# VHH binders against Uncharacterized protein AF_1994, part 17

Target 1, 207 residues: Uncharacterized protein AF_1994, of Archaeoglobus fulgidus (o28285)
Amino acid sequence: SVTVGHTTVYYTNVPDAKAEVLAGYLQEEFGFTSDTDILLSMSGNEYEVRIPSSYSSPSEVEESFKVYFALLASRVSEEVFFGSPVKLVLVTHQNDELFAVKNQYSFEKAGRVFVYFKGVDREQAFNLANYLESLVGENYDWDVIFEQSEGVYHVVPFVGINDASELTPEMENSYQSMATELEDVLGGDVVVHLVNFEGYEVAAFEG
Short names: E, the ipSAE of ESMFold2; O, the ipSAE of OpenDDE; V2, 0.75 times the mean of E and O plus 0.25 times the DockQ between their complexes.

## First folded at step 8 (VHH; framework vhh_8fcz_2)

Design t5 (from r6 with S102R K103S; at its last look DockQ between E and O 0.85; V2 from the best seeds 0.60)
Fold by ESMFold2, look of step 8:
Structure t5 (fold): chain B 207 residues (1-207), chain A 118 residues (1-118)
Amino acid sequence: as target 1 above (207 residues)
Amino acid sequence: QVQLVESGGGLVQPGGSLRLSCAASGRQFSYYHMNWVRQPPGKGLEWVSGISSSGGSTTYADSVEGRFTIIRDNDKKMVYLQMTSLKTEDTAVYYCAKSWGRSTYDYEGQGTQVTVSS
C-alpha cells in the first residue's frame, strides 16, 4: 500500500508509482482529513478505483455529485493513467457500491478552465480552453464539456444558475457573444449549452 | 477540496437581523449540497438550514423557518444565511458545512459567533 497525507491506496498488479500518483491526486482533490482507504486494481485494460464516502445508500447520492464524479473519472484517466480506461466507484465505508462511472471524455486545461472533450481533437480542446481562460483569467474554476456532433461544435459550460428563470439579459448577451466568437475560434458552427450543476440544460445559444 | 470561512456574526438585540457569509474555495464547491449548522452555548451541534447545489431546493429547521433564508452564489462560491427576527435562542456559533452524505456534516471553519442579547 502507499500513503499520501490521509489517503492510503491498496493495490494489486499496478505499479507502485501509479498508486502513489493516485494517492496524491485524490488527497488533493478531496482533502481527506480522516484516514481514507482507496482500492485500486486493474482488470484487462481498465483501472478500477474504489473511493469510500459517508453516503449510506445509492438514493442519498446527489445528482450534482454524480456529475462531478463522472468528470473526475475523466481527469483521473488522463492525469494518473495516461488516458487509460478508468472505472471510478463510489462506495460506503464497508465497500458497498453506491455509484459507478467510467471516464467518458479526454481532458485538457488552460489555467483552471477544464475542458472535457469527445469527438474533437486535442488541439481544438486546447484552443477552446485558452479562449475561455482569456475571458475569465487563470484562477477561475470552470468545467466545460466540448463535443462535435453532425458537423456542429457543442460547448457546454457548467454555470451557477438552476433554471432559465435566472437568466438575465446581461448573461444572454454575454453567452450569445461567446457563441458567435467561438465560431471563429473553432472554425465551424457552434452551439453553447448552459448546464446547471445537476447536468440539466438551462439555455442554448447558436453562434 | 472545499475550504470554508464563516463571517458576519456579532452582537445584536432580539428582533434584529444579521447576514452570515461563508466563503468557499475549490472546484467541487458547486457540486455540493451546503448547510448551516450551529452550536448553542454548552450544547451540541444542531442543523439550521440546507440548500441544494444549484440553489433550487432549500430546507429549514422548524425553529428558524420563516425567519432565516439560505442563499448561495456558485459563481462567487458563497453561501449566506439571512437571519431576521432574531431571538436569544439563536445565540450560537454558526458553521457552514458541506454535505459528504446527508446523514453527516463536514465543516472546516472556526465558525462565526452570533449573540442575541438585550
Scores: ipSAE 0.493, ipTM 0.767, lowest interface PAE 1.9, mean pLDDT 89
Fold by OpenDDE, look of step 8:
Structure t5 (fold): chain B 207 residues (1-207), chain A 118 residues (1-118)
Amino acid sequence: as target 1 above (207 residues)
Amino acid sequence: QVQLVESGGGLVQPGGSLRLSCAASGRQFSYYHMNWVRQPPGKGLEWVSGISSSGGSTTYADSVEGRFTIIRDNDKKMVYLQMTSLKTEDTAVYYCAKSWGRSTYDYEGQGTQVTVSS
């Protein structure tokens, strides 16, 4: 086992260095204040990380947390395991499975803007991240999914609104301008999809 | 890691109003359901109010329903509790808390004291 802060990683058939990096990464991510045991194992080419929680049943796990956990899987894959497949498993304190997710995206960042991308080049993801970071500054946290389908770039920022009626004219203008500007940045057709933190689309803007 | 700092507490008369604030840090704040909980003198922790990650859903304890309003600003990473028609029984230390399950709340702040007295 290896311990960083309050995080102890118990591991089998995994390099010591990977376990240590994971311990530090999860300690930073979750900020555990009491001793927390993480289980790290490997099945085939996939790393499995079991993370305990205070949830008692799967039905208690909020949709927004599932979204967060899914994005975390992609980040852990890239930043801890250098792109290797990862399965994150949320478990009870008794090690009963509550929720499991595999990494779905590659990950690129500019400042505090994180771009989770699939079906696009890393360079494009980096360009997107830099563009967004230039708009909001280095102190704004922003998660964005970035995909391409049928020749159209889909940019999906997570936003704190639940319904399109919550959009102000200023917000609408800003996101419309974003869609238009991104067509120049990315060199193709762009649609910006506003998605809330539960994973539901609330609005869309075509470039 | 999400850090929470509560403020806005004070001494008020019955029937008065008070607005509590919770300043949060951490990237994942927007993904958490947030809550206000309170600990009255000599009593255990009790849940007061909750709000979903996007703010689209709010819930309240029966004891505060119709008097308290919870709101959040994910851009500013803030949670607020607007309290009106305050009663002596509302006297407590108030904490901002992340949800971890239906009945489990994670709070690390020092809380803010609310005292309702004539």
Scores: ipSAE 0.530, ipTM 0.786, lowest interface PAE 0.7, mean pLDDT 92
ESMFold2 (binder alone), look of step 8: mean pLDDT 82; pTM 0.838

Design t6 (from r6 with T104Y; at its last look DockQ between E and O 0.80; V2 from the best seeds 0.52)
Fold by ESMFold2, look of step 8:
Structure t6 (fold): chain B 207 residues (1-207), chain A 118 residues (1-118)
Amino acid sequence: as target 1 above (207 residues)
Amino acid sequence: QVQLVESGGGLVQPGGSLRLSCAASGRQFSYYHMNWVRQPPGKGLEWVSGISSSGGSTTYADSVEGRFTIIRDNDKKMVYLQMTSLKTEDTAVYYCAKSWGSKYYDYEGQGTQVTVSS
């Protein structure tokens, strides 16, 4: 096993170096203050990472945490396992499975703007990240999903409103301008989809 | 790393008002339901109020309903507790906490003391 801070990774069929990187990554990500045991294994071509929690049943796991956990799977895949398939499993202290997710996206960033992308090239994802960072600055945490489907770029920023009734005219104008400008940045048709932190779309703006 | 720092407590007379603040760090803040919990003198922790990750749902203990308001600002990573009509039984150390299970609150800060006395 390998320990970084309060995070100990027990591993099978995985190189020591990968387990050590994972331990450091999860210690930094979660900031565990009590000793926490992570199980890491490889089955077939997929890494499995089991992360204990104080949840007692699947129904206790909030939708927003499931969204976060899904994004984390993509970051772990990219940053720890060089893009390899990853399954993150949230478990009880007795190692009972509560929620599992596989990485769905590749990952790029500029400052603290994180772009989770699929069906577009990495250069485009980095261009999007840089554009967004230019708007909000290097110290703004922003998670954004970026996909292309049927010739349309879909840019999906997570936003701090719950539903459409919270949209102000200022917000609408800002996101409409963003959708329009992104058509030049990305070189095609763009729709910007605002989603709340539970993963529900609250508005969309066509470029 | 999520770190929580509480402030805004003080000494106030019954019927008075205070606003507590909680400064959070870490990109995960917006994905967590956030709570205020309190510890009255010589007693265990008592849940006070909770707010959903996007702020669309708020909940309150019966003892504070109608007097306290929980608010969050995800852009500034802040949680507030606006307290009005304070009573002596509101005297406690107040902690900001993230949810880590529906019956488990992960609080990491020093807390902020609220003392309601004449």
Scores: ipSAE 0.537, ipTM 0.798, lowest interface PAE 1.9, mean pLDDT 90
Fold by OpenDDE, look of step 8:
Formats: structure tokens, C-alpha cells, sequence
Structure t6 (fold): chain B 207 residues (1-207), chain A 118 residues (1-118)
């Protein structure tokens, strides 16, 4: 086992260095203030990380957490395991499975803007991240999904609104401009999808 | 990790109003449900109010329902508690707390003192 802060990673058939990096990464991510045991194992080419929680049943796990946990899986894959497949498993303190997710995206970051991408080039993801960072500044936290389908770039920023009626004219203009500007940045058709932190689409803007 | 700092507490008379603020840091803030909890003198911690990650849902303890309003601003990483019609029994140290699920919360701040007295 290896311990960083309050995070202890128990592992088998995994390099010591990976376990240590994971321990530090999860300590920073979750900020555990009490001793927390993480289980790290490997099956085939996939790393499995079991993370305990205070949840008692799967039905208690909120959609917003599932979204967060899914994105975390992608980050852990790239930042801890250098792109290797990762399965994160949320478990009870008795090690019963509550929720599991595999990494779905690669990601690029610019400042605190994180672009989770699939089906697009890393260079495009980097360009998107830089564009978004230039709009909001280095200290703005932003998670964005970035995909391409049928020649159209889909840019999906997570936003703090739940209904289109919550959009102000200023917000609408800003996101419309974003869609238009991104067509120049990315060199193709763009649709910006506003999604709330529970994973529901609120509005869409075509470039 | 989300760091939390409470402010806005003070001394008020019964029937008065007060607005508490919670400043958060960390990328994960928008994914957390946020809560206000309080610890009255000589008593244990009690839940006061909660707001969903997106702000679309709010809940309140029966003791504060209709008097308190919880609000969040994910862009500013702020949570507020607007308190009205304050009572002496509202006297407590107030904390903001992150959670997933209404029955689970974790707070890390120092809290802000609210004293309601004539």
C-alpha cells in the first residue's frame, strides 16, 4: 500500500509509482479529511479504482455526481495512467458497488478549462480549450465535451442553468457568437450545446 | 476538493434579516449540492437548507421554511442564505456544506456566528 495524506491505495499487480500518483491525485481531487482506503487493481489492460463513499444504495447516487465521476474517469486515465483504460467504481464502506464508469474521453486543458474530446484531433481540442480560456480567463473553471458527428463539431459546455427561459439576451448573444467564432477556430460547422450539471441539454446554438 | 468560507453573520434583533455568504473554491463546486447547517449553543449540528448542484431544487428544515431562502451562483462559486423573520432560536454558528444527497454533507469552514437577541 501507499499513503498520501489521508488517502491509502491498496494495490495488486500495479506498479508502485502508479499507485502513488493515484493516491496523490485522489487526495487532491476529493480532499479526504479522514483515512480513506482506495482499491487499485488491473484486469487485462484496464485499471480498476474502487472509491468508497457515504452512499448506502445505488438509487441515492445523483445524476450530477455521475456526470462528475464520468469526467473524473477520463482525467484519471490520462493524468494518472497515461491514457490506459480506467474503470472507476463507487462503493460503499463495505465495498458494495454503487456506480461504475469507464473513461470515455481524452482531454486537453488550458488553465482551468477542461475539454473532454472524442472523435476529434487533440490539436482541435487544444484549440478549443485555448479559445474558451481566452474568453473567461485563467481562473474560470469550465468542463466542456467536444465531439464530431457527420462533419459537425459539437461543443458541449456545462452550465449552471436548467431551462432555456433562464437565458438572458446577453447570454444568448454570447453563446451564439461563440458558435460562430468557433467555426473559424475549428474550420467547420459548429453547434454549441448548453448542458446543465446533471447532464441535460438546455439550449443549442448553431454557428 | 472544494474549500468553503462562510461570512455575513452578526447580531440582529428578533424579526430582523441577515444574509449569509459562502465562498467556494475548486473545480468541482458546480457538481456538488450545497447546504447550510447550524450549531446552536450547547446543541449538535442541524441541517437548515439545501440546494441542488444546478440550483433547480431547494429544500428547507421545517423550522426555517418560509423564512429562509438558499441561493447559489455557480459562476461566482457562491452560496447564500437569506434569513428573514429571525428568531432567538436561530442563534447558532452557521456553516455551508457540500454534499451528494440531502442526507450527506461535509463542511470544512470555520462558520459564521449568527446571534438573534433583543
Amino acid sequence: as target 1 above (207 residues)
Amino acid sequence: QVQLVESGGGLVQPGGSLRLSCAASGRQFSYYHMNWVRQPPGKGLEWVSGISSSGGSTTYADSVEGRFTIIRDNDKKMVYLQMTSLKTEDTAVYYCAKSWGSKYYDYEGQGTQVTVSS
Scores: ipSAE 0.314, ipTM 0.668, lowest interface PAE 1.2, mean pLDDT 91
ESMFold2 (binder alone), look of step 8: mean pLDDT 83; pTM 0.844

## First folded at step 9 (VHH; framework vhh_8fcz_2)

Design u1 (from t4 with N35S G50A; at its last look DockQ between E and O 0.69; V2 from the best seeds 0.00; counts 0 for: pae O 6.3 > 2)
Fold by OpenDDE, look of step 9:
Structure u1 (fold): chain B 207 residues (1-207), chain A 118 residues (1-118)
Amino acid sequence: as target 1 above (207 residues)
Amino acid sequence: QVQLVESGGGLVQPGGSLRLSCAASGRQFSYYHMSWVRQPPGKGLEWVSAISSSGGSTTYADSVEGRFTIIRDNDKKMVYLQMTSLKTEDTAVYYCAKTWGSKTYDYEGQGTQVTVSS
């Protein structure tokens, strides 16, 4: 085992260095203040990371957490395991599975903006991240999904609203401008999809 | 590292108002529900209020319903508790907490003291 802060990673058939990096990564990510045991194993070419939680049943796990957990899987894959497949498993303290997810995206970051992308070039993801970072500054953590379908770029920022009625005219204008400006940045048609933290779309803006 | 720092407590007379603040760190803030909990003197922790990750839903303990309002700002990573019509029994150390489920919570800060006294 290896311990960083309050995070202890128990591992089998995994390099010591990987376990140590994972321990540090999860300690930083979750900010554990009590001793927390992580289980790291490898099945085939896939790393499995079991993370304990206070949930008692799968039905208690919020959709927003599931979304977060899924994005985390992509980050863990790239930043800890250098792009290797990763399966994150949320478990009870008794090691019963509550929720599991595999990495789905690659990601690029600019400041505190993280762009999770699939089916697009890393360079485009980087350009998107830089553009968004210039808008929100250094004090905001922002997750954005970035995909392309039928020649259209889909930019999907997570936002803290659940209904379109929560959008002010100012917000609508800002996101409309974003869609228009992104067409120049990305060199193609763009649609911006506002989704809440549970992953449901609340509004869309065409460039 | 995720940190929670409470502030805004103080001494107030019955019927008065206070606004508590919780400054949060960490990327996961926006994905979690948040709660305020309190520990009255000589008593255990008591759940006070919760707010959903997006801020679209709020819940309150019966003892504070209609008097307290929980608000969050995900851009600033802040959680607030507006307290009105304060009572002596509201005296406690107040903590903000990351919430797992409806009323399960994990608090990490030092809390802020609220004292309601004539």
Scores: ipSAE 0.026, ipTM 0.351, lowest interface PAE 6.3, mean pLDDT 89
Fold by ESMFold2, look of step 9:
Structure u1 (fold): chain B 207 residues (1-207), chain A 118 residues (1-118)
Amino acid sequence: as target 1 above (207 residues)
Amino acid sequence: QVQLVESGGGLVQPGGSLRLSCAASGRQFSYYHMSWVRQPPGKGLEWVSAISSSGGSTTYADSVEGRFTIIRDNDKKMVYLQMTSLKTEDTAVYYCAKTWGSKTYDYEGQGTQVTVSS
């Protein structure tokens, strides 16, 4: 096993160095202050990472935490395992499975703006991340999904409103301007989809 | 988990008001359901209120319903408890906590003392 801070990774069929990087990554991500045991294994070409939690049953896991966990799977795949397939498994302290997810996206960042992308190239994800950082600064945590479908770029920022009734005229103007500007940045048609932290769309803006 | 720091407690007379604040850190905060819990003198923890990650759902213990309001600001990573019509029974150390489902709470701050007395 290997320990970084309060995070100990127990591993099979995985190189020592990868387990150590995982331990450091999860220690930094979660900031564990009590000892936490992570199980890491590889079967075929997929890494499995089992992360304990204080949830006691699958029905207790909130949709917003599932959204977070899914994004984390993509970050772990990219930053720890160089883009290899990853399955994250949320477990009880008794190692009973609560929720599992596989990485869905590649990952780029600028400052604390995190861009999770699929169906677009990394250069475009980099351009999007830098554009968004220029708007919010280097210390703002912002998760954004970036995809292309049917010839249209879909930019999906997570936002701190629950539904459309919270949308102010100032927010509407700002996101409409963003959608328009992103057409130049990305070189094509853009729709900006605002989603809440449970993953539900609350508004959309065409460029 | 996120780091949580509570503040805003104090000594207040019955019928008075206070606003408690909880400063959080970490990008995970916006994905967490959050609660206020309290520990009255010589008693165990009791749940006070909860708010969903997006802020769309709030719940309250019967003893505080209509007097307390829980609020969050995900952009500033803050949770608040607006307390009015305070009673001596509200005297406790108040903690901000991540909720794990409906019954389990993680808190790591030292809490903030609220004392309601004449």
Scores: ipSAE 0.669, ipTM 0.854, lowest interface PAE 1.2, mean pLDDT 91
ESMFold2 (binder alone), look of step 9: mean pLDDT 81; pTM 0.828

Design u2 (from t4 with N35S; at its last look DockQ between E and O 0.73; V2 from the best seeds 0.00; counts 0 for: pae O 2.8 > 2)
Fold by ESMFold2, look of step 9:
Structure u2 (fold): chain B 207 residues (1-207), chain A 118 residues (1-118)
Amino acid sequence: as target 1 above (207 residues)
Amino acid sequence: QVQLVESGGGLVQPGGSLRLSCAASGRQFSYYHMSWVRQPPGKGLEWVSGISSSGGSTTYADSVEGRFTIIRDNDKKMVYLQMTSLKTEDTAVYYCAKTWGSKTYDYEGQGTQVTVSS
């Protein structure tokens, strides 16, 4: 096993160095203050990471945490395992499975703007991340999904409102301007989809 | 990393109002359900109020329902507790906490003292 701070990774079929990187990554991500045991294994071509939590049952796990955990799986895949397939398993402290997710996206960033992308190349994701960072600065945390389907770029920023009734005219104007500008930045048709932190769409803006 | 800093407490007369603030840091904050918990003098921790990650659902302890309002601002990474019609039994140190389902709370701040007296 290998320990960084309060995080201990027990591992099979993976190199010592990868287990150590994972331990450091999860210690920093979760900030564990109590001793926490992570199980890491590789089966076939997929890494499995079992992460204990204070949830008691599957029904207690909120949709927003599932969204977060899914994004985390993509970051772990990219940052720890160089893009390899990752299955992230949320468990109780007794190692009972609560739910699991596999990485779905590649990952790129500018400052603290994080772009999770699929169906577009890394250069396009980098252009999007830089554009968004230019709007908010390097210290603003912003998670954004970026994908293409049927020739349309879909830009999906997570936003701090719950539903459409919270949209102000100022927000509408700002996101409409963003959608229009992104057509030039990305070189094609763009729809900006605002989603809340449970993953539900609250508005959409066509460039 | 999520760090929580509470503020806005103070001395107030019964019937008065206060607004508590909780400043958070870290990307994870917006994905967590959040709560206010309090510790009255000589007692253990009591849950006060909770709010879902996007603010669509709020819950309150029976003793504060109708008097307290929990609010969050995910863009600013803030949680607030608007308190009105304060009573002497509301005297406590108030903590902002991340919530894990039912009744499991992680709080890391020093809390903010609310004293209702006279």
Scores: ipSAE 0.599, ipTM 0.819, lowest interface PAE 1.5, mean pLDDT 91
Fold by OpenDDE, look of step 9:
Structure u2 (fold): chain B 207 residues (1-207), chain A 118 residues (1-118)
Amino acid sequence: as target 1 above (207 residues)
Amino acid sequence: QVQLVESGGGLVQPGGSLRLSCAASGRQFSYYHMSWVRQPPGKGLEWVSGISSSGGSTTYADSVEGRFTIIRDNDKKMVYLQMTSLKTEDTAVYYCAKTWGSKTYDYEGQGTQVTVSS
């Protein structure tokens, strides 16, 4: 085992260095203040990371947490395991599975803006991240999904609204401008999809 | 590292008002429901109020319903508790907490003392 802060990673058939990096990464990510045991294993070419929680049943796990957990899987894959497949498993303190997810995206970051992308070039993801970072500033945490379909770029920022009625005219204008400006940044048609933290679309803006 | 820092507590007379603040850190803040909990003198932790990750839903303990209001600002990573019509029984150390489920929570801060006394 290896311990960083309050995070202890128990592992088998995995290099010590990987376990140590994972321990530090999760300690930084979750900010554990009590001793927390992580289980790291490898099945085939996939790393499995079991993370304990205070949930008692799968039905208690919020959709927003599932979204977060899924994005975390992508980050862990790239930043800890150098792009290797990762399966994150949320478990009870008794090691019963509550929720599991595999990495789905690559990601690029600018400041605290993270662009999770699939089917697009990393360079464009980087350009998107930089654009977004220039808008919100380096101290703002922002997760954005970035994909393309049929020649259209889909930019999907997570936002703290649940209904379109919560959008002010100012917000609408800002996101409309974003869609228009991004067409120049990305060199193609753009649609900005506002989704809440549970992953449901609230509004869309075409460039 | 994720941190929660509470502030805004103080001494107030019955019927008075206070506004508590919780400053949060960490990228996952917006994905978590948040709660306020309190520990009265000589008693265990008591759940006070909860707010969904987006802020669209709020819940309250029966003892504070109609008197307290929980608000969050995900852009600023802040959670607030507006307390009105305070009672002596509201005297406690108040904590903000990450929430798992409706009333399961993890508090990490030092809390802020609220004392209601005539």
Scores: ipSAE 0.031, ipTM 0.435, lowest interface PAE 2.8, mean pLDDT 90
ESMFold2 (binder alone), look of step 9: mean pLDDT 81; pTM 0.830

Design u3 (from t4 with G50A; at its last look DockQ between E and O 0.80; V2 from the best seeds 0.57)
Fold by ESMFold2, look of step 9:
Order: sequence, then structure tokens, then C-alpha cells
Structure u3 (fold): chain B 207 residues (1-207), chain A 118 residues (1-118)
Amino acid sequence: as target 1 above (207 residues)
Amino acid sequence: QVQLVESGGGLVQPGGSLRLSCAASGRQFSYYHMNWVRQPPGKGLEWVSAISSSGGSTTYADSVEGRFTIIRDNDKKMVYLQMTSLKTEDTAVYYCAKTWGSKTYDYEGQGTQVTVSS
């Protein structure tokens, strides 16, 4: 059992140092102001992290929070457990499971641009993160998924519009230019997919 | 960590209008449903309005529906409450809050005072 701020991690079959890193990471991420008990264990090669909430049933967990929680699983895997498999479990105060996700991506960043990647090498993810940071600056929070499939790079930035009717000509021109320029940066065919914070695609631009 | 700072309150006459602002920070802001809640003098917290993370869905307490409008701007990390046709019973400290469970609102700002009187 290790405490950082208001976050206490109770752990089994996990090194003390990793439990302390997790406590600090979650304290910073959630900013708990009330004492919060996290359960951490390892089964086989997978870490399980149980995070309590005040939700009372699975149907009450918002889709956007599920998207956030899934991205967090990848960050926890990379930042705390060196890329090891991680299962994050959202629970009630009675430790009943509400929602669970496993990490699906590796993670790189430049400034506050976070790139969650799969099927590409880390250097490409780092190059993408740096390129995007050059566009928005070092203080802009931006989550982006980055994958390759069937010879095409798929760059998936999360954006602050709900659906395609909210696209402006400026946004279309900017993302089209981005898709075109990324073909040089990444060295191949690119599609940029805009998604809203509930995870639904609102537009796509081919490079 | 999401930090929430409310502003835009003041003294207005009944029937008047006012626009409250909430400045947020932190990456997770865009993934949370956001709320306005208020605390009338000598009373407990009262939920006022909510807006979904992408802004596509809004809800209002019966007492304010048709008079108040909640708006968010995820790029600027702002939430607004446009209030019209204000009544004396709208007098309260207004807080911006993220949703963190059933009937649970996580707020941390000092709030902004709205006073409706002649």
C-alpha cells in the first residue's frame, strides 16, 4: 500500500516502485481531492488497475468517458508499466465492475500532443507528434490515434465538433493540407480521420 | 487535472440577461459532460444544466428551461451559461462542474455570484 496525495494503491504481485509510480500518475491525472483507493494486481502478464467512481451502473457511464478511459489504459501501460499489458477497470465504491478496457496502443508525445499508435514504428509516431506540435504549439492538448493498414497511414485526431455539419471551409482546407503534407512526413499514403470525443468519425481527408 | 474558473456574474434586474463563463484546463475536459450547478442563499446545491462532451446534447432543470442556454467550446476549453428572463429566485452562486458519477458533480472553482434584484 502506497499513497501519493489522495491516491492510495493497494497492490499484490507488483513491485513497490511500480505501485508508487501508478499512485503518482493517477493522482496527477484525476486530481483526487478525496481519499481514493486503487487496487493493483498482476495476473499472468497483465496488470489490472481498478479505479473507483460514483457511477451506480454500467449504463450510466458516458460514451465519451469510455473513450477517455481507453486512451488512459494505453498511457498507463506505456508510462507506468513499460508497455506491458494493462486492464483498467472502472468500479463502484463496492468494487463492482462497471466498465473495463485493455490498452490497445503504444504511446508517444511532443509537448501536449499525444499520439496513440499501432502498426507503425515509434520513430514515425514521434515524427507525427512533432509535426502536429509544430502546427498547434507546445501547450495545446491533442489526442491522436495513428495506425497503418493495407499500406495506408491512418491519422485520427480528436476534434471539438459533433458532426460534419459543423465543419467550416477553414477546417476542411486545414485538414486537407495536413493530409497532403503528412504523406511527405510519413513517407506514404495518408488518410486523416476526424473523430468527435465520443469516438464517431465526422470527416475524412485523403492526402 | 481539470481546473475550473467561473466568471461573469453580477447584479441584474428581474427580466435581465447575463452570460456566465467557465474556463477549464486539462486534456480530459473534452471527454467530460459539463454542468452548471448553483447554490441559492442558505440552500444546498441545485443542478441547472448539462452539456455533452461534443456539445450535441443539452439538458436543463425545469425551472430554467427556455430561459438558459448552455454552450461549450472545446478548443478554447470554455463552458458558458447564457441566462435570460432572470428572476429573483435565480440568485445564487453558480459553479461549473464535471460529471463524475450518478448525481455527483466535481467542482473546484470559487463560483460566480449572480444577484437578481430591483
Scores: ipSAE 0.555, ipTM 0.802, lowest interface PAE 1.8, mean pLDDT 90
Fold by OpenDDE, look of step 9:
Structure u3 (fold): chain B 207 residues (1-207), chain A 118 residues (1-118)
Amino acid sequence: as target 1 above (207 residues)
Amino acid sequence: QVQLVESGGGLVQPGGSLRLSCAASGRQFSYYHMNWVRQPPGKGLEWVSAISSSGGSTTYADSVEGRFTIIRDNDKKMVYLQMTSLKTEDTAVYYCAKTWGSKTYDYEGQGTQVTVSS
């Protein structure tokens, strides 16, 4: 085992260095304040990371947490395991599975803007991240999904809005401008999808 | 690392009002439901209020329903508790906490003392 802060990683058939990096990564990510045991193993070419929680049943796991956990899987894959497949498993204290997710996206970042991308080039993801960073600055954490379908770029920022009625005229203008500007940045048609933290789309803007 | 820092407590007379603030860190803030909990003198931890990740839903303990209002600002990573019609039994150290389980909370702050006394 290896311990960083309050995070202890127990591992089998995994290099010591990987376990140590994972321990540090999860400690920083979750900010555990009590001793927390993580289980790391290899199944085929896939790393499995089991993270304990106080949930009692799968139905108790909130949709927003599932969204977060899914994004984390992609980040862990890229930043800890250099793009290797990763399966994150949320478990009870008795090691019963509550929720599991595999990495779905590649990951690129600019400052505090994190772009989770699929079906697009890393260079485009980087360009998107840099553009968004220029808008929000260094003090705002932003998660954005970036995909391409049938020649259209889909940019999906997570936002704290649950209903379209919550959008002010200023916000609408800002996101409309974003969609238009991104067409120049990315060199193609763009649709910006505002998604809440539970993963539901609340509005869309075409460039 | 994730940090939670509470503030806004103080001494107030019964019937008075206070506004508590919680400053949070960490990227996962917006993905978690946030809670206020309190520790009355000589008593165990008591749940007070919760707000969903996007702020669309709020819940309150029966003892504070109609008197307290929980609000969050994900852009600023802040959680607030507006307290009105305060009672002596509201005296406690108040903490903000993120949900990690259905009935458990993750908090590490020092809390903020609220004292309601005539």
Scores: ipSAE 0.438, ipTM 0.737, lowest interface PAE 1.0, mean pLDDT 92
ESMFold2 (binder alone), look of step 9: mean pLDDT 81; pTM 0.828

